VH-VL binders against a6qqv9r220to316. Designs and how they scored, part 23

Target 1, 97 residues: a6qqv9r220to316
Amino acid sequence: DCRICAFLLRKKRFGQWAKQLTVIKEDQLLCYKSSKDRQPHLRLALDVCSVIYVPKDSRHKRHELRFAQGATEVLVLALQSREQAEEWLKVIREVSK
Short names: E, the ipSAE of ESMFold2; O, the ipSAE of OpenDDE; V2, 0.75 times the mean of E and O plus 0.25 times the DockQ between their complexes.

## First folded at step 13 (VH-VL; framework fv_roledumab)

Design j6 (at its last look DockQ between E and O 0.92; V2 from the best seeds 0.86)
Fold by OpenDDE, look of step 13:
Structure j6 (fold): chain C 97 residues (1-97), chain A 118 residues (1-118), chain B 107 residues (1-107)
Amino acid sequence: as target 1 above (97 residues)
Amino acid sequence: QVQLVESGGGVVQPGRSLRLSCTASGFTFSNYYMHWVRQAPAKGLEWVATINYDGSEKQYADSVKGRFTFSRDNSQDTLYLQLNSLRPEDTAVYYCARDDYWGFFDYWGQGTMVTVSS
Amino acid sequence: AIRMTQSPSSFSASTGDRVTITCRASQGISSYVAWYQQKSGKAPKFLIYAAKELQSGVPSRFSGSGSGTDFTLTINSLQSEDFATYYCQQYWSYPLTFGQGTRVEIT
């Protein structure tokens, strides 16, 4: 049972993005290439990550959640709206406690 | 600015083949999924095919699967749609369109007309 | 395939009118809906994504709403250049599908 799921964009190299089914289950963030995949392409332990929200503006083309472990950025997700970003942040905070 | 220009349309008989091209400019071509969308005369829009960054993955509408082949040449910033075994119902304006990663079409070409008739 | 049922198919309106176009998805698709405008003899123009996010450069009189299965495009105070055909599109899953279109004509 997942806390939240949606198709989000995962930042790749060279400015590319990949649309992936993204799920928060327990204290893990999981990314799937497709809804048919049994195994996630990416697993991230949220309890060891810091997350910041970067809103879409004149300098940023997308609403982003940026995940870091220590000083290292390990994941950047793009969301469709501010509301969606806030919803995900809320869940992330809850499962990280 | 982003620009897409289709070419290759024309009039052909049923069963024949045609190859469409789309030349892109104004953006990093290889960083985007691309699409073909068609529109029959006085009808609505119909998605035809999607291709990923390097052409290793493709999606086709059931109506064209097995007959149409989508490809791209990133060195030339060009898309190709090979139309085989053409049918009268394939008659349409064919648009190439850019995907802004989500699956919607943020930029469109002017379209090229394909007419299939005996 | 997810069907997008758009209504009405066509209607007449006057400049200054508030017009509403609806699109219903055959299943829940969250907010993964885009809207396009197509003028006669021209390619479609991208207007809205994520059901309500206005594309840069699109006039603020255009707005979108909805989630799940029911979506709406609204033009507040129709202008002469807005007479066109509008299409909704889902990008929840392949195959990508459009509504059948709504033609907004001048009275």
Scores: ipSAE 0.885, ipTM 0.957, lowest interface PAE 0.5, mean pLDDT 96
Fold by ESMFold2, look of step 13:
Structure j6 (fold): chain C 97 residues (1-97), chain A 118 residues (1-118), chain B 107 residues (1-107)
Amino acid sequence: as target 1 above (97 residues)
Amino acid sequence: QVQLVESGGGVVQPGRSLRLSCTASGFTFSNYYMHWVRQAPAKGLEWVATINYDGSEKQYADSVKGRFTFSRDNSQDTLYLQLNSLRPEDTAVYYCARDDYWGFFDYWGQGTMVTVSS
Amino acid sequence: AIRMTQSPSSFSASTGDRVTITCRASQGISSYVAWYQQKSGKAPKFLIYAAKELQSGVPSRFSGSGSGTDFTLTINSLQSEDFATYYCQQYWSYPLTFGQGTRVEIT
């Protein structure tokens, strides 16, 4: 039922991260604490967000997708590779249209 | 730069206890998950336990669950593994290992040997 | 638990050889595989994450591939310092599990 699914890192308040099952279903991005949880800990409507990809390089430790609503950053996800990040970005852009 | 140093290993009889420690340096200890991984003599690697960055979440291998207790002291950059009710099959080199949240181990200590024998 | 099976358990090789080691997961784990090198009497050394992402400082002769259940570590031109035991490890789910190891020996 989902378009794409993986364990990604979700950025926390003080530079820490949490590995969460992250799912795109319809126009929503959902994060779950574990694959067994019925309720997501985060639900984000993708059609009202802008997303940028910040690749890992000499200045950045991680491949990141950064989500904003207007000027406010609302979510940062870390991916394991450029390939994974590009795959997720493609799906997000298809859904956001 | 990154260093992990295990200690507390030794030779003990079955049913006895040991407390292992791992001291960390060269990185911000409270930003990492930490693990214990063990290796029996001339055998492969076995994951033992995981602790998250503040110690609020822990995972144990079934073979040690209920007998081993993992904790961390972020003010001392130190990990502890309490090994209770030790069995001969717990004989191994015990490594502490660093995890940048994903579940793989980017840095390892040199290990401390635990021998459980009569 | 997800079982990781390595092949072969050991083999002999010479400097300059192309060496391949396979790792099979008992279920799909996407690309959530890491590889480690361990020399006798030493701690494991981290080489690869995400099936094919080479850690900084690891020689480019090392490469990884695979997705799903079948993964490969390749050493393109074996060097004398590469004689060691190699382990794959899945990090899709707990318990975290390793393959049984593949020992690469001098012919």
Scores: ipSAE 0.804, ipTM 0.930, lowest interface PAE 0.8, mean pLDDT 93
ESMFold2 (binder alone), look of step 13: mean pLDDT 95; pTM 0.963

## First folded at step 14 (VH-VL)

Design k1 (framework fv_necitumumab; at its last look DockQ between E and O 0.82; V2 from the best seeds 0.81)
Fold by ESMFold2, look of step 14:
Order: C-alpha cells, then sequence, then structure tokens
Structure k1 (fold): chain C 97 residues (1-97), chain A 119 residues (1-119), chain B 107 residues (1-107)
C-alpha cells in the first residue's frame, strides 16, 4: 500500500516529458508507464538518493524534484505546484530518514 | 506565440466521414513537447474530449468514440487531423483543436469550426 | 469515467459583486482540475490549473480553491467582460471530462 501517489511528469531525454503514475511504497519510488502495468519502468531506492526542489520561476517552466545518487542526476520529476512539491518532499524525507 | 487553426468542410452528410485538420504555427509538433487534442461542443451544450495524438503518432481516444475515430499527424506540415466515421446528427458540433503540455489541460485552443451533419 | 457537476447552472449578478462557482467530481481528482471561461462564439480560455494556479495573463480577481472532489472558482469583483460561461475539467484520469458549465449573467 502506498504512502503517496500521483500522476507526475518524468523527464526524458531531449527535454521531453511523460505523465506517469508515480508511487512511493516503503522506501522506494516507482514509476509506471500506464496505471494498468504490473511492472514499474523505474524503481528508485530513496534511502540512496538526495533530492532538491527547483521551483518554477521566470527561467524554469516547471516545478521540479531532482534526484541524485552521488554526483549523478538519476531522475527529474515535474509537479504542478509548490504545494504538491512540498507534499512529496515531506514523504521522501520521511522514508529517507 | 503559438496558434492553432482548424480547417475542413462545414457540412457532412449522415454515414459519411467527417475529416478535419489543425494547422499549428508559432510552435512545432515534431519537438515532442506537447500532446495535441480534439474537443467538440454540440450546439448549446458542454465540451467533450475526443482524444489526443503525440508527434510519434501515438493516440488515446475517448472510449465513447473510439470505434469511429482516428487521428493522424504530419510533422512535416506541422498538422494533425481527425476523422470521425459514420456520422449522424449527434456529431453536429463545434470542433476545437487544442494543445496540452503533458498534464491533460489545454492552454491554447483553435477558434473552432462548426460541422453540421444533415441531409 | 469521472463525472463533473457544476452549480449553479446560472449565476445572476451585477458588476462589482463576488461570484462563487462550484464544481464537484464523482471521485477524487486530487488537485488535477482546470477552469475555463467561454464567451459566445469563442473558444474556451484557460483560467486556472492545478485547482489553484492562475494561468498566464489571468487577472488576480480570479482564484481557485479546493482539492479532492469539491472545487470553487471565485471572481472577487465582477467586471463587465467576466459575464460568460465557466467550465471545470478534471485531468486526473482518462477520458478527460468537463462539467456542464455555469453561466454568469448580468442581473
Amino acid sequence: as target 1 above (97 residues)
Amino acid sequence: QVQLQESGPGLVKPSQTLSLTCTVSGGSISSGDYYWSWIRQPPGKGLEWIGYIYYSGSTDYNPSLKSRVTMSVDTSKNQFSLKVNSVTAADTAVYYCARDDYWGFFDYWGQGTLVTVSS
Amino acid sequence: EIVMTQSPATLSLSPGERATLSCRASQSVSSYLAWYQQKPGQAPRLLIYAAKERATGIPARFSGSGSGTDFTLTISSLEPEDFAVYYCQQYWSYPLTFGGGTKAEIK
């Protein structure tokens, strides 16, 4: 059973995005290409990532959460609002300790 | 600034195929930055989402119309199109094309074109 | 399919008054709700997305609120150009669905 779920935008190469069902279960973030898929297209252990919030502003068209493992950015998610981004950050920090 | 413009016949006979084209200017379909939708509004009634197409040709259609609808895209002409087969009077509506930046809401709309199905 | 219900069907008010428009979803759409304005003979215009976020170029007198199933569009002080039909639209799940509209008209 999940701690939080929503349809977020997952950044792809060439600046494109895909709307994907994004779920946090236990200490993992899962992205599904379709809500009907049994297998996630992405599984990310949150206890080894750092996350930063890049808010939408005059230079950034989207609210983003950017995930890194060490120095390597491994996932970028877009959210609709600051409020949604803060809600997701809270859950991520709770499961990351 | 992006503009969308619908074109096609305003009058279609029952049982025929309704065919519309949306021309995009001030932006690019081939960039893959957006989904492109058709939405219709019967006279004096509300709005019905028909479906969307992505630059790759990938589509998703309203189940209520899926059996009769096809969409296509021509990225070289910066156009996308709608066909509705076997039309009846119930398909009389203003048809809009619209842009969606992945979320599912529409920030730019064409002016709309009225299609009347009558014999 | 998620059914969107708007009320009232018609809202008769004078310029300068506050308008409050209601939209209800048949199941939760989280914050995945947009509002549009449509004037006669024109295409809809996006006002609000994400339930509360004002689209570019939309005057501050337009505000949205709500989450889950109950949503409100508020126009703090009606201008003459604000008398139009207003639609809500959910984009949580496909098919995308619109409410039946609320007509704001001059009393």
Scores: ipSAE 0.725, ipTM 0.918, lowest interface PAE 1.1, mean pLDDT 93
Fold by OpenDDE, look of step 14:
Structure k1 (fold): chain C 97 residues (1-97), chain A 119 residues (1-119), chain B 107 residues (1-107)
Amino acid sequence: as target 1 above (97 residues)
Amino acid sequence: QVQLQESGPGLVKPSQTLSLTCTVSGGSISSGDYYWSWIRQPPGKGLEWIGYIYYSGSTDYNPSLKSRVTMSVDTSKNQFSLKVNSVTAADTAVYYCARDDYWGFFDYWGQGTLVTVSS
Amino acid sequence: EIVMTQSPATLSLSPGERATLSCRASQSVSSYLAWYQQKPGQAPRLLIYAAKERATGIPARFSGSGSGTDFTLTISSLEPEDFAVYYCQQYWSYPLTFGGGTKAEIK
């Protein structure tokens, strides 16, 4: 009953990445450390977040979606391609209406 | 650009331990953006993923080899290593070290080194 | 583990012809699929990742398509240097696994 799911890279505190199962269910974004986990370790309400797409280029190694609540960045996810990023953005905008 | 180079004995006797080292140049192993992996290929056959090691020492191994495989990393030397215990003729292969772009595919490879298990 | 099956085992073609290589996964790997080229005596070279993204420096004649369980690598017009063995590889789940390879040989 999820809208979309994929393994994405989550940016960690010191710039490292973690590959995690990421799911959008209802109006929430959920991150799981493993596909076997029953509970997400990260839950984000998308209706209170702004999201921007930063494409991969000469300055950025990966395609990114950056999530903010107000002026605070709360999550950065890396995706495999522009197409994947656009797919996720579409879903995010639909559930955030 | 990043370069990887395998080194170690090309001949190992049965029941002994295979030991290889990969030296990375043109980039730092201490980068959190990559996993450092070993892959092998028996003569005339396909590719088998052995496992990876992160710069912090975190590892994951192929279940088919887990009981016999140990990887280590030396960030000061910009190297990571592979050990395979209790080898048999089935372990004869070209061994590659490679950089995993964190997603799980390999964008840079060493030239490979042939290891033959023979008495 | 996820089993990757490639077909055909051998593909005999002439320079200038179109090559179509197939890769099938035993279960869905979404788009988490890579293709490699390996020439005799050399290490594999990354061609495609994310099922259809060309790696840096890879000629436009190489293209990848598919999702889920069925994938295709296409070489629109074979060059002499394209005769090699090609491998697909899934990275949806561990352990990472490769197909058995397709050998593209000159007719």
Scores: ipSAE 0.877, ipTM 0.956, lowest interface PAE 0.6, mean pLDDT 96
ESMFold2 (binder alone), look of step 14: mean pLDDT 94; pTM 0.958

Design k2 (framework fv_lumrotatug; at its last look DockQ between E and O 0.12; V2 from the best seeds 0.00; counts 0 for: placed apart)
Fold by ESMFold2, look of step 14:
Structure k2 (fold): chain C 97 residues (1-97), chain A 117 residues (1-117), chain B 107 residues (1-107)
Amino acid sequence: as target 1 above (97 residues)
Amino acid sequence: QVQLQESGPGLVKPSETLSLTCTVSGGSISNYYIHWLRQPPGKGLEWIGVIYYSGSTDYNPSLKSRVTISKDTSKSQVSLKLSSVTAADTAVYYCARDDYWGFFDYWGQGTLVTVSS
Amino acid sequence: EIVMTQSPPTLSLSPGERVTLSCRASQSVSSYLVWYQQKPGQAPRLLISAAKERATSIPARFSGSGSGTDYTLTISSLQPEDFAVYYCQQYWSYPLTFGQGTKVEIK
């Protein structure tokens, strides 16, 4: 059913993060508080989002994928590595064609 | 630099409650998860539990009935209480900082707690 | 609970030798795996996270590899300061669990 899943960090208010089960299923990205929840905390249609990858470097603490709808940033995810970020980007781009 | 320091009694009698405090300096505990871990002498590490920046907790099921982790954000402190201790609870106790992922970049120096009559 | 099993329990080696340490999980941890080094009387030291991501200031002779259930820590040329106990830990799910450790000691 799902194309990819992992526990990623979802950016919260005040520079805080929450580790959430993040799943891409069909054309949607879903975030769950735990694997036991049946309702996602977030459902995001990927075909109406732009996504950029901001790599970790001397200026950035984390590898991030940043999602926007129009001019509004709607989601920021942190990933553990460039490899993981590129893996997720590939899936996102393929399901949003 | 972020520094963590454990404090509390080094000797606890059987059946009593072990009580330790972790003091965090060089950062606010409201921005990180703090965990407690222990290591019996000559043995490996065991995870005890975590307190989130929200104040909620998760505990190792093996200890959940006896453990309470709490925090005092004004003092930048996290407390561990383990009730009804036995000799099996003798260990070096560590507090450690988690940057949300579930692994530890900063550890306290550890404090030995001996459970003995 | 995910059980982490390390092997071998002890290695006796000389400086300059290549060291490989094994860590096996009872189920996939999807590279949510960390390695620590611990010397006597000290807290563990973070070496590698995400199975292969070297922590800040960790020398290049340390590398991690593996996926799924099987992970390896490699020290390409063992230095005198590398004699220690090495632990793996999974952080895929709670409870967080550690391997029993591999002691690397001087021959």
Scores: ipSAE 0.677, ipTM 0.909, lowest interface PAE 1.3, mean pLDDT 92
Fold by OpenDDE, look of step 14:
Structure k2 (fold): chain C 97 residues (1-97), chain A 117 residues (1-117), chain B 107 residues (1-107)
Amino acid sequence: as target 1 above (97 residues)
Amino acid sequence: QVQLQESGPGLVKPSETLSLTCTVSGGSISNYYIHWLRQPPGKGLEWIGVIYYSGSTDYNPSLKSRVTISKDTSKSQVSLKLSSVTAADTAVYYCARDDYWGFFDYWGQGTLVTVSS
Amino acid sequence: EIVMTQSPPTLSLSPGERVTLSCRASQSVSSYLVWYQQKPGQAPRLLISAAKERATSIPARFSGSGSGTDYTLTISSLQPEDFAVYYCQQYWSYPLTFGQGTKVEIK
């Protein structure tokens, strides 16, 4: 049982992007390499993260949600639209309260 | 198993609004993205738009100004409205379920809508 | 938008023959491409993604390959029930776009 899920682009090393199954369950964000994987390769506790929305513009090719723990950026997700980003941001804010 | 079914008038006059309903059974529309697509007779497929969990939507830029997609979770229904129709809007219209990838695993059977005076 | 181009438009073949369908994208879709089969009077049927994921109940004779802008759907041995129109679709970015289709018909 999850709050929301979709295959979203995750920013990898060297600026590469990979589409991964992204799931918010309880107060955690989970990333899976495939829908068949039983274990996520990434777990993020949302209650200790700050999240900002960066819209698509002349410098950014995609709408992004950027996750930070303190001053360190730990995750960047790219979404298809502002509306999709807002949908995910809403859920993130709800579970991190 | 999941089933989708399109319904609505098969004939619409030019300049009027095309209205269709997609009824989903065997699963909840709250847990999936629902899309609308269309296919003119003898031609290929065109993506119209999508409705997300929250009810927010994204549309094909070519149709954005004329398209409205909404849903009624209590009735397990998704609606499509296309305003100011012309003969170019004649097509078989499909609703389809997105298994989170951006492609479609379940389709309705489609419903033909003809725009004619 | 990303433009998808399929070739050839029509392919006339006999049962038992090997089939190769091409799909080209106007820009890289990074393997996020899917194939559908459509028969007359029916909705499209999901076949396989370029990420090598086959849909449930799809025969093993169907396979997909490719990367970047170029992708291929292969039917190793054409069966009578395989005569249909085949579409490719990219899901790299919105708007979602389809190829114009390749009709596989009986010779």
Scores: ipSAE 0.510, ipTM 0.888, lowest interface PAE 1.0, mean pLDDT 93
ESMFold2 (binder alone), look of step 14: mean pLDDT 93; pTM 0.949

Design k3 (framework fv_roledumab; at its last look DockQ between E and O 0.85; V2 from the best seeds 0.85)
Fold by ESMFold2, look of step 14:
Structure k3 (fold): chain C 97 residues (1-97), chain A 118 residues (1-118), chain B 107 residues (1-107)
Amino acid sequence: as target 1 above (97 residues)
Amino acid sequence: QVQLVESGGGVVQPGRSLRLSCTASGFTFSNYWMHWVRQAPAKGLEWVATISYDGSEKQYADSVKGRFTFSRDNSQDTLYLQLNSLRPEDTAVYYCARDDYWGFFDYWGQGTMVTVSS
Amino acid sequence: AIRMTQSPSSFSASTGDRVTITCRASQGISSYVAWYQQKSGKAPKFLIYAAKELQSGVPSRFSGSGSGTDFTLTINSLQSEDFATYYCQQYWSYPLTFGQGTRVEIT
């Protein structure tokens, strides 16, 4: 049972992006290369991550959610709007409590 | 200023080939997905083909699969669409369009006309 | 493929009118809809992404709404430069598909 899903952009190693089906299920965030794939390319336990929202503005091209484990950034997702980002943050915070 | 300029259109008989080009300027070409979209005279828009920022992924509309080949040269900021085995229903203005990864087209060229006379 | 059905196919209007164009997807596509304006003999112009997010430089009289399968483009107080054909486009999945267009004409 998925709590939320959408196609989001996942930041790649050299500042490029990949559009991936991104799903929150239980306390896990899952990324799939396409809607056809059964196996995720990424599985991230949300209870061990901190997440911040960096909104799009004159200096930032994209709405981003940035996930860290300690001092290490482990995932950056781009979303289409502030509303979508706030929706995803709400779900992430509900799962992490 | 973002600019896309298509070329290579013309009038050809059915079964012949054409090669379309699109030259890009005013942005970092290798950071963007690119598409071809066509429009038959007095008709709506039809997506034709997609190519990823590095050319490693391509998608084609069913109506053109096996006949059209999309490629890009990031060193020349240029797209190519090879149109083979052309049919009268391929008659259209062909636009190249820019995509910032999401799948929508934020900038369009002015198009190049392909006419396939039956 | 996801079919996008626009209504009406054409619409006669006067300046100052409120114009509403609808677009229905054959399956749920969340808010993955863009809108374009096309004037005769010109390339399409991008207006809206994510169903309701206006591109920079698009007049505020344009707005979009919807999620799931039903989407609307609204023009508040139509101006003479707004007579054009409007297209919706889904980008949830390939093949990318457009609605058939809605032509907004002068009465």
Scores: ipSAE 0.819, ipTM 0.936, lowest interface PAE 0.8, mean pLDDT 93
Fold by OpenDDE, look of step 14:
Structure k3 (fold): chain C 97 residues (1-97), chain A 118 residues (1-118), chain B 107 residues (1-107)
Amino acid sequence: as target 1 above (97 residues)
Amino acid sequence: QVQLVESGGGVVQPGRSLRLSCTASGFTFSNYWMHWVRQAPAKGLEWVATISYDGSEKQYADSVKGRFTFSRDNSQDTLYLQLNSLRPEDTAVYYCARDDYWGFFDYWGQGTMVTVSS
Amino acid sequence: AIRMTQSPSSFSASTGDRVTITCRASQGISSYVAWYQQKSGKAPKFLIYAAKELQSGVPSRFSGSGSGTDFTLTINSLQSEDFATYYCQQYWSYPLTFGQGTRVEIT
């Protein structure tokens, strides 16, 4: 009953990234450390988040979706392609309505 | 520029041990997962092992599990692959490779040859 | 383990040819496929990730396509330096696995 799922990169400290199963269910974004985990280690209510797409270019090495609550950035995900980013952004916008 | 240099290959008899090294430069070593990939003579590529940033997570191919040990020294920018209980089918060029976080290998070393024969 | 079946094993081509190499996964792996080029006596070179994204510095004559189980590497106009062995690789899950390789030889 998830809207969309994929392995995405979650931005960590010191410029590191972690490959994680990412799921949008209802109006929440869930991140799992592994596909075998029963519980997500991260839950994000999408209805209280603003999301922007930052495309890969000469300044950015990856396609990113950046999530903010107010003025605070709370999550950065990297995707494999523009098309994937747009697909996720579309779903996020739909569930956030 | 990113550079990976393997060493430690050689000729050994079955059942013996060998330790490979890979020295990294040109990037923040501790920020990357690393891999070993091997290639038997005139054969294809085979993933061998993966190690996380600080070595807390490791994965091995079934063909080497229990015999090979992957480790890293981030203070020396060096990977190690301890090859125990070597078999003739372990004969291959062993490459160290960098993971660009997704599970593919964006940079490779030149490889070091390991030959196991009686 | 996810099996990557690569075809053909080898073939001959001429400079200027359009070359196509196929890789089929034993299960759905979305677009989590990479391609490599390996010249004789050398280490593999990273070409493509996410099935179709070119690595920086890779000539535009190289392209990738596919999703799910069927993937293709295409060289639009084969150049002399492109004669090599090519490998697909899935990074959907461990163990990481490669195709058997495709050797592109000069006619």
Scores: ipSAE 0.895, ipTM 0.959, lowest interface PAE 0.5, mean pLDDT 96
ESMFold2 (binder alone), look of step 14: mean pLDDT 94; pTM 0.961

Design k4 (framework fv_roledumab; at its last look DockQ between E and O 0.90; V2 from the best seeds 0.87)
Fold by OpenDDE, look of step 14:
Structure k4 (fold): chain C 97 residues (1-97), chain A 118 residues (1-118), chain B 107 residues (1-107)
Amino acid sequence: as target 1 above (97 residues)
Amino acid sequence: QVQLVESGGGVVQPGRSLRLSCTASGFDFSNYYMHWVRQAPAKGLEWVATISYDGSEKQYADSVKGRFTFSRDNSQDTLYLQLNSLRPEDTAVYYCARDDYWGFFDYWGQGTMVTVSS
Amino acid sequence: AIRMTQSPSSFSASTGDRVTITCRASQGISSYVAWYQQKSGKAPKFLIYAAKELQSGVPSRFSGSGSGTDFTLTINSLQSEDFATYYCQQYWSYPLTFGQGTRVEIT
């Protein structure tokens, strides 16, 4: 029932990042602080989010997926590669239909 | 430029203690996890310990748990590794290294040599 | 702990050669593998992350591949400055672990 899962970086304050198990299940994005945790500390309904892919370049150190609800950015995830970002974006688009 | 400089290495007898330091510069020190990695003479690399941004979270290799203590002073941009109950198998070059958030080591110091011998 | 089995331990090569080093993980770790270069008497140098992403400043003759359990570091055309020991490392989970290393020597 899990569509996709991986360790991704979640953007924190002050430019810090946290490595977290990230899962898409049904139409929800779930973040776990540890792979041992039974409950996610973050749940995001993907059907009410817009998602933008920002590729790594001279101005951006990481490949990012940025999630917004309306005009408010609610989550920024960093991925390890363009291919991984595209894979996640594909799944997000599929579950958001 | 990112720079890491280790110090505090030396020659000690088994059972003794030693305190290593690593001074960081060229980046926002408090925004990075940091590591110690060691390398015994003519051997490979071994992860030793990891410390979080503010030192609230620490992890140690089983080989050093209960004997080594990792700490940091963000006001001084400095890491510390307290080496207690030293054993001959602790003999190694000790490197401090920066974590680029994923768990790999993007920058390394030049290391400080610790020799434990009777 | 996840074991990283690196091979070969050492070998001789010549300038211009295509060099391949392999690393096998004891369990699936996706692409969470880094590679390092270490020259004699020096600290390791970071080369590759995410199994195939080159660190900035690393020559393009270096490349990485693999996913799951089997990973490869390739030097397309070995240069004189590439003679060194190379290490793989997994960052899937703690404890962080390295391969045993591969020493690339001059023929």
Scores: ipSAE 0.898, ipTM 0.959, lowest interface PAE 0.5, mean pLDDT 96
Fold by ESMFold2, look of step 14:
Structure k4 (fold): chain C 97 residues (1-97), chain A 118 residues (1-118), chain B 107 residues (1-107)
Amino acid sequence: as target 1 above (97 residues)
Amino acid sequence: QVQLVESGGGVVQPGRSLRLSCTASGFDFSNYYMHWVRQAPAKGLEWVATISYDGSEKQYADSVKGRFTFSRDNSQDTLYLQLNSLRPEDTAVYYCARDDYWGFFDYWGQGTMVTVSS
Amino acid sequence: AIRMTQSPSSFSASTGDRVTITCRASQGISSYVAWYQQKSGKAPKFLIYAAKELQSGVPSRFSGSGSGTDFTLTINSLQSEDFATYYCQQYWSYPLTFGQGTRVEIT
């Protein structure tokens, strides 16, 4: 069972993106290439990350959640709307307590 | 200016082949998913095929799987759709469409007509 | 495959009317719905993504709503250029599928 799931865009190395099933289960964020995959491509413990929301505006093409460990950005997710981004932030903060 | 221009349509007999092309301009073609969507005369829209930005992943509608082959040439900003073993139900306007990764089509070409009849 | 069912199939209206078109998915698709407008003899034009988000350049009289399985496109004050066929499309999973279309016609 999961707390929230959706297809989000995961940022790749050269400014490219991958649409992946993204799930928060317990205290972890998981990304799957396909809903049929048993094993995630990414597993991230949310209690060791900081997260910021960068909203879409005239200068930013996408709503983004940016995850960091210290000064190192470890994951960028794109969301479709401010509403979706705020909903995901709420869940991330609840499980990270 | 984003532009997509389809070509290669025509009138052919059942069982024959055609190759459609779509030439892109005004955007960074190699960073976008691309699709073919068709529309039979006076009918609705039907998704046909998807190709990832680098061509490594492809998806086909069941109605065309095994008969149609989608490819792209990022050096020429061009898409190709090989239509083999054509049937009368393949008669449609064929559109190429741009997708910014999500699965919806933000820009469309004007289409090329394929007519399959005896 | 996820079926998208539009209602009504056609609708007669006058300039200034509020027009509502519905689209129902055969399973939950969150807000992964786009809407398109197609005028006779033209390619479809993209209007809305994420059920509610207007594409740049789309007039504010257009709005979208819904989540889960039930979605609505609303034109709050119909203009003469809005007579067209409208399609919903899900992008939750492949195969990507469209509704069968709703024709908005002049009375």
Scores: ipSAE 0.808, ipTM 0.934, lowest interface PAE 0.8, mean pLDDT 93
ESMFold2 (binder alone), look of step 14: mean pLDDT 94; pTM 0.960

